# VHH binders against LysM domain-containing GPI-anchored protein 2 (LYM2), part 22

Target 1, 295 residues: LysM domain-containing GPI-anchored protein 2 (LYM2), of Arabidopsis thaliana (Mouse-ear cress) (o23006)
Amino acid sequence: QMTGNFNCSGSTSTCQSLVGYSSKNATTLRNIQTLFAVKNLRSILGANNLPLNTSRDQRVNPNQVVRVPIHCSCSNGTGVSNRDIEYTIKKDDILSFVATEIFGGLVTYEKISEVNKIPDPNKIEIGQKFWIPLPCSCDKLNGEDVVHYAHVVKLGSSLGEIAAQFGTDNTTLAQLNGIIGDSQLLADKPLDVPLKACSSSVRKDSLDAPLLLSNNSYVFTANNCVKCTCDALKNWTLSCQSSSEIKPSNWQTCPPFSQCDGALLNASCRQPRDCVYAGYSNQTIFTTASPACPD
Key: E = the ipSAE of ESMFold2; O = the ipSAE of OpenDDE; V2 = 0.75 times the mean of E and O plus 0.25 times the DockQ between their complexes.

## First folded at step 4 (VHH)

Design r1 (framework vhh_brivekimig_d4)
Fold by ESMFold2-Fast, scan of step 4:
Structure r1 (fold): chain B 295 residues (1-295), chain A 120 residues (1-120)
Amino acid sequence: as target 1 above (295 residues)
Amino acid sequence: EVQLVESGGGVVQPGGSLRLSCAASGFTFSNYWMSWVRQAPGKGPEWVSSIYSGGSSTLYADSVKGRFTISRDNSKNTLYLQMNSLRPEDTALYYCAKGRDYYLSPYDYSSQGTLVTVSS
C-alpha cells in the first residue's frame, strides 16, 4: 500500500535528473565525477554554477552538497539511474557503508541488493561490481516540467523547512513522496524535491528536448555550440546564446543561429520580440520568437 | 506480512535504565540486519543502533554509543535495546525496524513504537 519515494509513470520515460551528494570526508570534483560516471565535468560545473575553468581537482569540503546530474529511466512506476553508475567493492566494504558513506544516503543497501539479485547482502567480495540505482523521476508536476532533485534529508528537518529552501510547498512534497507529514520524514533518506525549471522555447522535435534547467545553473547544448543559463531573476526564462568557449562536437564548426521571421518577431507586441534558441538537429540550430513581449 | 511489536518503554529518572524488546514475525528474522529508530516529540526520526543478522557486528549513533547496547535472539525472533545512563534528550517514541542504519525508509519500521520518557 506504500508507494516509493520516486514515482515515474508519465509519458516521459527518460530524462536528466539531479541528486544532492555530500561526503563525510573531503573529496574532489574528479572523485565525484568518477563515482557518478558523469561523462563531462562541465555537466557538474553547470549544475553548480561553477566557472568553466574550475579544476577537476577542486576540493569539496566534508558535508558540502554538490548537485550531480544523472540519467534517469522510468520502469514499473519508479525512476532509477541508468546502469552506468556502478561501484566496485573494496576491502572492508559492506553494502550499507556503500549506500550511506560512499553514496551519501542517496540509495539503500536493500535496493542495491534487490536490483543486483544479491542472495545474501552480508556476503559480498572484493572486486564485485554492483549497479547503484539512484532515485529519480521524469514526471511532470501538475502538467509542468520540473527538475527532480534527490535531496538527502538532514536530521531535524521538516517538510515546511525543505519546501521553503527549494521553493515548493508541504502538500507537494508529501504527495510526491507518498508520505502524510513530518512523522514519516526520515533523516539521511532521499526525498524527491521538484525544482522549478526555466521556461524554454525548445521544440519537441529538438535533439535536446526537453531542455530543463533549475535556478542558478547552465548547460552547453547543440554540440557545445550553445550555452543556456537559468536565472530566476530573469523571470524564470531560459537564456541561450551562441558560444565558442567549448570546441564543437560532431560538427567541424558551429552553424549560425537560424534567422527569425521579422514579421513574427513584431506580432502582437509594441516592441519586436527577441529571437530565441528553439533547439537543434544534426544540421541546424533552430530559433523562434520569444513567447513574451519585451515590454 | 511483516509485523514488528515494540515493548518495554516507560518513565524513568535521569541516570536510570530501560530494556526495550521487539517481537518480529512474517519474515526470516535471522537473515536480516535489525535496527532501533527513535522520534522525539516535535522532531524527525533518528537512527539509534543496528545489529548484524548473526549478532557479531553492531553500529551505534554517536549520541548513544557507550550507553546503549543492541542485541538479538534469533531463536525467539526478538530484538533488544538495553539503555543505560538515560538522559532527558533520550525521551522519544522508539521503533523497531527491519534493515540497517539510519537511512531506513519510514516504511521499514513499526507504526506503533514504545514510549520512553526520561524526567526528574
Scores: ipSAE 0.000, ipTM 0.119, lowest interface PAE 17.7, mean pLDDT 84

Design r10 (framework vhh_brivekimig_d4)
Fold by ESMFold2-Fast, scan of step 4:
Structure r10 (fold): chain B 295 residues (1-295), chain A 121 residues (1-121)
Amino acid sequence: as target 1 above (295 residues)
Amino acid sequence: EVQLVESGGGVVQPGGSLRLSCAASGFTFSSYWMSWVRQAPGKGPEWVSSIYGSGGDTLYADSVKGRFTISRDNSKNTLYLQMNSLRPEDTALYYCAKSGRDYYLSPYDYSSQGTLVTVSS
């Protein structure tokens, strides 16, 4: 049984979400990337604000939590990870071991069995591949976009401890997860934690909309031509810059980071507004005037 | 206002021991992971150790595992690092840090001014 409901019933049916993964044994970023079918190591580096040149063989200590981005889809009122996250059964594996030890308690063996339509979970064979349905959500919180984070509850934790750790409150956590208090927190089971996202100027018609980043993370967007960072110390405002650190995808060369109209940048402020990232299309990178004055 | 004040640094010979302390204020201490981070002269920051809010879980860098012990006293809002079998390569400014996350791979929400540990002669 899971601690949280991971309700997913809003207008957004797919999004990017996060899970907090830890292993009881030492591992590497390479092994975690493979386990979660993450195409680019960069996505894990960004979610954990690690240097871009961090080795994929970087050691991860026992019980060290790594944030892993997953693609979330809402179905029948709950959110689950896409079918790309699969596990191939190995010698001596049983589904409960896969759930608790391989995937760190992020999923239950009952849920693996259910989504893979396994008639008898005790009759699995070496080499069988099963979809691993990790919990997630795309729902807004009080009308605001958040990054949902599947947090595996530590033994002895309280709602107050978890709320303070992630910058939320007991009432929000309890209501989001359908629990009434600490007595219903289940150790080693996932809890839905809403992480505040940095505000962005990304247009609703942008290919990367909505671009939601939690504190101390970065992402490469616009076919790797733009790097965006989220830092709470910068008033929770998304900071995006043109980048040449990664070669462009889909485009032979990066289109220019469009210059804003100088008159627009001078409107209603003592100093010109910043020209900020506003998304991208198949042909162009969009920019707009920052909503805040720099003075 | 979050405040972290370290103490306990000093000069010690190889094989010696030191105990660092960090006095915390301005937040609910028991609700946050606390960490020790060090920076050797001319090098970037290196994570050393972290401890869960309740004290129930501890994590260590491979370079210090078996030699250093992290602990906390939530009744006194104090974080500790017991350093045994010190080596010249342990010479660094040691910082205590508060994280708003359940992991130490990312930059911390807040770090202190640091306390100098020198292992020489």
Scores: ipSAE 0.000, ipTM 0.163, lowest interface PAE 15.0, mean pLDDT 83

Design r2 (framework vhh_brivekimig_d4)
Fold by ESMFold2-Fast, scan of step 4:
Structure r2 (fold): chain B 295 residues (1-295), chain A 120 residues (1-120)
Amino acid sequence: as target 1 above (295 residues)
Amino acid sequence: EVQLVESGGGVVQPGGSLRLSCAASGFTFSNYWMSWVRQAPGKGPEWVSSIYSGGSDTLYADSVKGRFTISRDNSKNTLYLQMNSLRPEDTALYYCAKGRDSWLSPYDYSSQGTLVTVSS
């Protein structure tokens, strides 16, 4: 019995999602990055609002939760992480230990066995590599953009406590996860927690669409040429700006932002609307008029 | 530099009361949710209560609801926890935490906490 359903059947079939990872032993950001096959340490730094110069050898204390971004794909009504996340069996490993201790309860040994078509889950060999299918979702919640966060429930937790911790309510958590009360919360199992996303102007045809960030996080997008931040104190509006902090990828140099339509910028505000980031293609960075007046 | 200094802990008999305080500095206190988190000996951290930046909305763990009251004074950069009808199971180190998320561990943003012992 799983605590969360992680339904994924909406209009968006792929996205970035988050998992909350903790280890019973002290670890490092380097070890977490490797375990989850995260290409750039910056993705972890941004998800946790850590400075860009944070060392990959930064200590992570026992039971300290680190938010790890994962690539989510919807299949057969549920969301799972891409095949990039794999684990190589080591001496004395059993699938249950891999699920509960190595991946902190984010996955079950039954699910690892199922997706890897393991004939007998009690018979695994040192050196075998298995895909680790982490739970996720790309669905909107009640028509609102959210970042789905796989939270591992702690023994003795209540829906109210978890809701308060993440800025939601117990009714929303219960409904999203298909549970009716605290007795159905399973310790050391993942719960689908909807984190409110900052509103963005990113076009549906953008290579980074949908660009969803939870509060107190940042990402580098448009081949590292644009930094976007989400801050609830700025009216939950995604703030994107050109950046030279990181070397561009795929492009030799960052292209300039496309100019906004002057008529749209001057519409119905005491001050001209801001020209804001609207996504990117292989050739250009798009901009559009902010949907709201500057003040 | 974020600094949080907890005080007000002590030894009290079951049914007694204590008022904890947290003096905050190094950030704009009035802009942040604030929380109380406790850790009993040999156990992990347990969230106790949170209060909205403006003070108008409060949240409580079911174990303390109706007994504890969280409040804040933004003019003094101070967070409070009024604890009434204390029980032996309330015995723990109490930490002041910036924000609502467990990633903002009290060990990252607080001093040493303040010890509350409920004993007969």
Scores: ipSAE 0.000, ipTM 0.115, lowest interface PAE 18.2, mean pLDDT 83

Design r3 (framework vhh_brivekimig_d4)
Fold by ESMFold2-Fast, scan of step 4:
Structure r3 (fold): chain B 295 residues (1-295), chain A 122 residues (1-122)
Amino acid sequence: as target 1 above (295 residues)
Amino acid sequence: EVQLVESGGGVVQPGGSLRLSCAASGFTFSSYSMSWVRQAPGKGPEWVSSISSSGYSTLYADSVKGRFTISRDNSKNTLYLQMNSLRPEDTALYYCAREGTYWLDTSPYDYSSQGTLVTVSS
């Protein structure tokens, strides 16, 4: 059984989501990156607010939680990770071991068996590849975009303790997961935790829309020409700046930020608004006036 | 150098059919899951369908389920999208995407800038 429902039925059918991964044995960022088929190590570094020069061989201690970004798709009312996360069966593997030990309880062996249409879960063969359907969601919460985080419940946890840990409330957490109390929390099973996202000015027609970051994370967007950070101490406002830290992709050089309309910058404020990142297209980086007055 | 080149778009009447192709080069195509993503005028990107590296599993957005079929030919490094019973709301620029390319968590070169335009006139 899963602890949370991971309902995914809103207008947004795909998004980036997060899972909290831990291993009982010491591992490395390289091993985690490979396990979750994460193409750029930077995505893991950004999700965990680690320096860009962090080695792939960086040690991850036993039971240390690493946030892993996954690509989420909604289908038949629930969210699941895309087909990239596949596990190849090795000698002496059994599906329950794959679910509990290799993927840290983020999935059940019953779910692996179901989605891969395995006729007999006890008759798996070395070399078989199975899709690992990690739970996720793209649904808005009370009309607001959030970053859904699959949290593996620790034995002895309460809804109140988990809510406090992640900056949400007991009622929201219970309603999102379709549970009414602590007695329905299953240890070592995933729970859908909604992480507040920093507010952004990214346009709905932007290639990175909706750009959703949880507190203490960063991403590179606009073909690596823009670095965006989310910090609750900055009034939960997404902070995006031109960056030369990573080589531009698709573009030979980063295009300049589009010039903000001076009238928009001066509208309804005593001092001019900031000109902020508003997304990008294949040809340009968009900007707009900050929604908040600096005065 | 990773390249994804879409083709097969065009103008069709409601209820019509169209087959999109994506020719991939510069990487081991059979090692990556592939997706189709579309962008309607004035709207953000919307995921349409995905297929695993081996073709073992497929997934569809609810808006296209039962009408579209994703497939691949690893020997030809080509991804396909068969679109049936097309509707005006399917009008969009369609992009071929390697694993996660429409999000920030992939190789910079995975996203095609060209796309192929599908217009469903009524």
Scores: ipSAE 0.005, ipTM 0.466, lowest interface PAE 10.1, mean pLDDT 84

Design r4 (framework vhh_brivekimig_d4)
Fold by ESMFold2-Fast, scan of step 4:
Structure r4 (fold): chain B 295 residues (1-295), chain A 121 residues (1-121)
Amino acid sequence: as target 1 above (295 residues)
Amino acid sequence: EVQLVESGGGVVQPGGSLRLSCAASGFTFSSYWMSWVRQAPGKGPEWVSSISSSGYSTLYADSVKGRFTISRDNSKNTLYLQMNSLRPEDTALYYCAKEGSYWLTSPYDYSSQGTLVTVSS
């Protein structure tokens, strides 16, 4: 049983989501990356606003939370991680240990048993591989784009404390998770927390659409040619810049930003509008006039 | 322990210039994005500018674009903010900040000391 429902019933059937992972024992970013089958360490670094040159062997202290991006798929009204996240049973493992200790309470042993069609969860064998269905969602919240974050509730937490920590409110958390108060918060179980996303000018036909980033995170996009940062202090506007910090993929060199029309940049503004990132294709990086005029 | 020591603030007339410095210690300076954040009297903190670990990428708040220049010297573990064409609304305590991690509630690790910039006629 999870403390939140992780409903996923909107028009978006797949997306990127986040889980908050912590271990009772010291670990490394390497171990976390491997456990969650994250292909690119930079995705973890960006989600946690860590320097690009952070070692894969960087120590993560006991109970320190690391945000891990996961691929979310919606089916039958709920969101779960894809089948890439698997666990191979080791000596003395039991499903409750895998759920609580290995995956930090992000999943229940009942859910592992259900999706893997395990006849008897007390009769598992060394070497068996099980899909780990981590909770997630792709749904918009009241028409707004959000990044869903699976937060493992700490003992003694309140809805008010969690809401304050993540910039939301008690009623929003309660309604999203189908609970009516603090007594229904289950310690060591995941809660669906909606993180406000920075507004993006990325086109719907862009290869990186929809590009959703929560506050104090970054992503490299457009084959590593563009770094996008989300900062609440910039009026929740996604900030994207050309980057040479990482070697381009697929392209020999980064294409120049396409030019915005000067007339469009001057439309209805006291000053010319900013030319902002609007996505990319296999051939080019798109730009467009910002939707708001500079002061 | 992360230590950030700001200096270079002072009193200037509108249109004047100042250069702020931030001496960093207690972490691998060359590995982190660095920022300048300011707080005007009676107001909340406002982000001013950020610079990438290598110095290749810079970001500026719209209110300071074209007037302020952020730079860094990784060999000296020092961050700079060159402020030109100063305006009365630039009056604030200026803080040097190492960009923070998500297990911290603050987006920035910054000194409580700051350096005071007063722009008055």
Scores: ipSAE 0.000, ipTM 0.110, lowest interface PAE 18.6, mean pLDDT 83

Design r5 (framework vhh_brivekimig_d4)
Fold by ESMFold2-Fast, scan of step 4:
Structure r5 (fold): chain B 295 residues (1-295), chain A 119 residues (1-119)
Amino acid sequence: as target 1 above (295 residues)
Amino acid sequence: EVQLVESGGGVVQPGGSLRLSCAASGFTFSSYYMSWVRQAPGKGPEWVSSIYSSGSDTLYADSVKGRFTISRDNSKNTLYLQMNSLRPEDTALYYCAKGRDYLSPYDYSSQGTLVTVSS
């Protein structure tokens, strides 16, 4: 039984989500990247605000939580990670061990068994590959964009403690997860925690829309031509700048940015509005006037 | 202590050229995108051009596109605006503006440099 329902039925059927992963044994970013089928190490570095030059062999201590971005898909009212996340059964593995020790409690053996149509979860063989359906959601919360974070509940935790840790409240956590109090929190099971996203001016038709980053994270977007950072101390406003730190993907060189409308930059403010990142297409990087006046 | 000091303005004939400079100090110049903004007599401020932190990407107002070139030298903490084919309507006080970490803020609380285009 999972603590949270991970409801996913909004207009957005796919998105990026986060899971909080920890291992009881020391590991490396390389092992975590491989386990979660993360294509670019940078996405793990960005989710954890680690320097771009951090080695993939960087040690991760026992019980250290690493935020791992996953691709989320909503179907039949719930969100699950895509089929790229697979585990190959090894000697002495049992599904409960895979769920609790290998994937840190982010999934239950019952759920692994269900999605892989395993008739008897006690009769698995070395070399069998199973899809690992990690919990996630793409739903807005009260009309606001959030980054859904699958948090593995620690023994003795309360809704109030978890809410304070992640900058939300008891009522929001309880409602989102379909629970009525602390007695329904299950230790070592995932809880859906809505992380506030930095506000962005990314257009709905942008290839990176919606661009949702939680506090103290960064991403490279626009084929690595733009670096965006989320910092609550900057009024939860997404901070995007041109970057030459990473070689462009898909493009040989970064295209020039689209012109900001000079009239919009000067409209209704004491000084010109900020020209902010507004997304990208296959040919161009967009900018637009910030909705807020500078100050 | 952020300082922006513009220079290079003057009186020039239509069709002439001027190169404006902005000397920046008190911040990590190479980490910020920079802009040129102008204020013509009797008008409010108008954004002219921006250049991103690495110097790789530039933006221009339609009114100056093809005539003006923005550039920067991060080793010298200096922003430039090369103005060619100047027109009477380019007459304005020109300000350089500090960006922040985003492709976004214009801070032009400096004194500016006057460009007058007249016959």
Scores: ipSAE 0.000, ipTM 0.103, lowest interface PAE 20.8, mean pLDDT 83

Design r6 (framework vhh_brivekimig_d4; at its last look DockQ between E and O 0.01; V2 from the best seeds 0.00; counts 0 for: pae O 6.7 > 2, placed apart)
Fold by ESMFold2-Fast, scan of step 4:
Structure r6 (fold): chain B 295 residues (1-295), chain A 120 residues (1-120)
Amino acid sequence: as target 1 above (295 residues)
Amino acid sequence: EVQLVESGGGVVQPGGSLRLSCAASGFTFSDYWMSWVRQAPGKGPEWVSSIYSGGSSTLYADSVKGRFTISRDNSKNTLYLQMNSLRPEDTALYYCAKGRDDYISPFDYSSQGTLVTVSS
């Protein structure tokens, strides 16, 4: 009953993914953070390019979409959110209501029943806790890293309209989701939308690898010592800077950026390359020469 | 065409006051929450205040609570920020922002901004 396959079988088996959440009733960022078990509100703020000090009581209007980062794991050829996202059954809840109204159509009641091994979905009890397996993927698209976004299809949408909205094409969307055309596009069901990621120099052995950000988003990484932003207007290049906006975690003070090798900065360019963020370890922040020449 | 035009910025001494205005057009102003966001030179954007569509509920950043007052006049399609007891750290470009219909974003339909400088 999902519109998209959410295939997840590449070399990257775990990653950060996104879901587009909306509610039929007005809510707050606090309620959304709690619903999706997001440990740090900053992750939601960054995914939506909201100011860092935005109130967690910020209103979210009915049907207004908030991008929520989730932890994705690939298993048996598909991606699903980890077990951190769970729902406790309340008075008069039924699984279809949980799927369609509480989680905005991002999951089906059949999938909730399957992963929780519920014998009869019509016989649930107040206080029972169920894992909510949200769709996701970590797969590269045509060899390039993308941020997979679970988009809930609006009634009357076409592949062409969705492709235009997210900066892709209808052939790519159709192939990624295993559909032939608009007739297989199901309203109020999730579709796997590949969001172009800014190019990153983060090492594969970095603690934040892979660091993938879609357009108009930011993240704090390296124990809050580094702020990375993605802006399509800056040639889709990830921009990472030392930051003092948030107190460091795990470290007492932020270590300096490791010095770049001067030979690497001057290699094959008419002007020295920029020294850019390349990830971090428990002891240091790595840097490397930008892959693009400034000339 | 959605338009937001900020005004009222200027140079003031510490302890002074300024009133910012944002004239909105091209949409039904009374249907949208509105916000003020500021950006100090060399720093990222900082949310200042929000006001709900009907004007009865307001939110403030801790740094401005008790000093700034957000208000709106839906009959004039105008958003206001009354800034009292101004401090050097309030120096920034101030942007008016409209709530989106599709996605949450404080910078939707923001304009050029208005510069506030608090200096002796």
Scores: ipSAE 0.352, ipTM 0.731, lowest interface PAE 2.5, mean pLDDT 88
Fold by ESMFold2, look of step 5:
Structure r6 (fold): chain B 295 residues (1-295), chain A 120 residues (1-120)
Amino acid sequence: as target 1 above (295 residues)
Amino acid sequence: EVQLVESGGGVVQPGGSLRLSCAASGFTFSDYWMSWVRQAPGKGPEWVSSIYSGGSSTLYADSVKGRFTISRDNSKNTLYLQMNSLRPEDTALYYCAKGRDDYISPFDYSSQGTLVTVSS
């Protein structure tokens, strides 16, 4: 069970991560939100670059992949989602069916059994509730943050095809997953895919640090007061703006974007600079001038 | 209105112990995975530990494994963190967090947290 080890032992113990869910049956965004215990639909909408007003009842076709964002925690050398995802055992369930058919292959029955301390995985009872740990990672790739994406391998896939699809290369993908080549890819099992993240000016001490978005996604951060987007066409640069589209959480009203310290254009720095989002604290939203001046 | 109120912080010598409490209200506490998160000065938030809603499963960051114990009392709507063998790097503001937040802001920091200072 080597594909999808999801090593998570770097200096960062928590991060934003992503899983790819699909079902053999038609479903809805509402059902996916419920299955993965996602608090707000907009998290799924942003991860899939869907309009904010998309209905919860929007149809998801059979085998259509929906990206589900998770918060990852590294524990004992592996990444595990820290969302409170549970499944209640139904008539005729076995753990392997739950893992493959209900959760789209994102988790193995062995992992479900291990984290739930199931004494006999062949003797489970209707009504038992089990925590469902999703795979993830926070490890850097070549010293850079990436968005780790749990990709469930389709039958007949190659490392080259997967690498091309996600903008990486087959050597990196193989090394990350501890495999040599295509013969070790297991259909319907997760593979750790490193997605390129947009560059960000978010401070290391921000409550949303590190703020990691992959191409063609958006998020609301700073208690819903800031919308950030990642676009490869804008030089892979995270674009964040104040937003009033969503009622603030934790705050009565959104704090103003602080004015940037110092000039946006600096004569000793021969390039234009913008005032960009730099994170937030319990009290306020930070900004900074970007990009940095040349050495 | 969801409220999470942390207490039990203080100043302690290296090797000492503290027990943090988090009183929860405004939601069905027993339905939620609960976590402790800390933030040291000049650093971003760092996840410390989590406990499943029924209390049967726990997770720990490698930096605290073996020294910290998370627990919960669903009858009192209270989350606990027993911190033993404290080190200077454990100095931080500690927050408890309700599960099922989105992945960008996984924890609610509307409270002030409780400050733990480990120094001689």
Scores: ipSAE 0.489, ipTM 0.758, lowest interface PAE 3.0, mean pLDDT 84
Fold by OpenDDE, look of step 5:
Structure r6 (fold): chain B 295 residues (1-295), chain A 120 residues (1-120)
Amino acid sequence: as target 1 above (295 residues)
Amino acid sequence: EVQLVESGGGVVQPGGSLRLSCAASGFTFSDYWMSWVRQAPGKGPEWVSSIYSGGSSTLYADSVKGRFTISRDNSKNTLYLQMNSLRPEDTALYYCAKGRDDYISPFDYSSQGTLVTVSS
């Protein structure tokens, strides 16, 4: 496995992934939103568990990490961000600077050059637009849903430290990244960190499938009509509720949740099952009985 | 120079409670995420909790969620960690750090820490 490439076996071709962006200079959420072509600020806010009323002009301090959701596509065993993230070359830009400074080491100039078929990375021109191929993955880990998080490794870090920080183990990190240990851990390079995701009852044919959400985050889905949160305290189960916090997109009004499919009262459960969000299509929000019995 | 001084550690029985404090100086406290990190004997450092600069957002490790509460008083440049329902596995040296869970420079940690021992 090449350094900086995240493996994606192709079991899931597209998904949402996360990158940890850190700027050497002070910036704003607005700037980050623009840089990574995030359509809605709330996506960033949700990924960082920030209040919805957080200002777009909120200062982000140097070296402060912001989790940024990206669209991931997997092809030929590797995952990369979609072509929606582009950078326009500015005066005095050099490709290495764009990679290490502008995008905080989440990508290399070599990778940028490769995917854009740049003949000479030293001969770039003002105004040129390049696709920024950020590393990502949609793979399950040992059959479990995870959110792949691109963590830029700090100088002096160890796999054990990183693992402890993000609630995994050094063996898993090593295997996931195709390295044998700390000796191959490279500073200022992205590391694939698997974040445990809440279980979801979202249907495969749903427009928001797969819906992957890591702990301590939220997302608006179903055209902003549904707010989903992931909390480990809730047995790592995605909690989705109807929401009026944001104006619906593409719908005039939010449709009600459909009646739950199947029997909520099952002989195998002491209590009726919960009705949970199962995705959406067109103007229908789907629901289903929770697979788990209530406590 | 970033200075962080922890206090409030001690010995407590399982199920007990402690409140840690961290006094910060040498930087604009109110502008930064703050975090608690702990290191148990024989183990590597473990992130515990982070709090947004304005206090409006908090994050917790799975191991402490529901039991610990992070808070801050920007007027006093002080970070707090209320620890309830303490368990033996919570025994560790607790450090205050400048930054969010994702990225904390070694230089942004306290040099001392405060020891929390949970034992029967």
Scores: ipSAE 0.023, ipTM 0.363, lowest interface PAE 6.7, mean pLDDT 90
ESMFold2 (binder alone), look of step 5: mean pLDDT 80; pTM 0.820

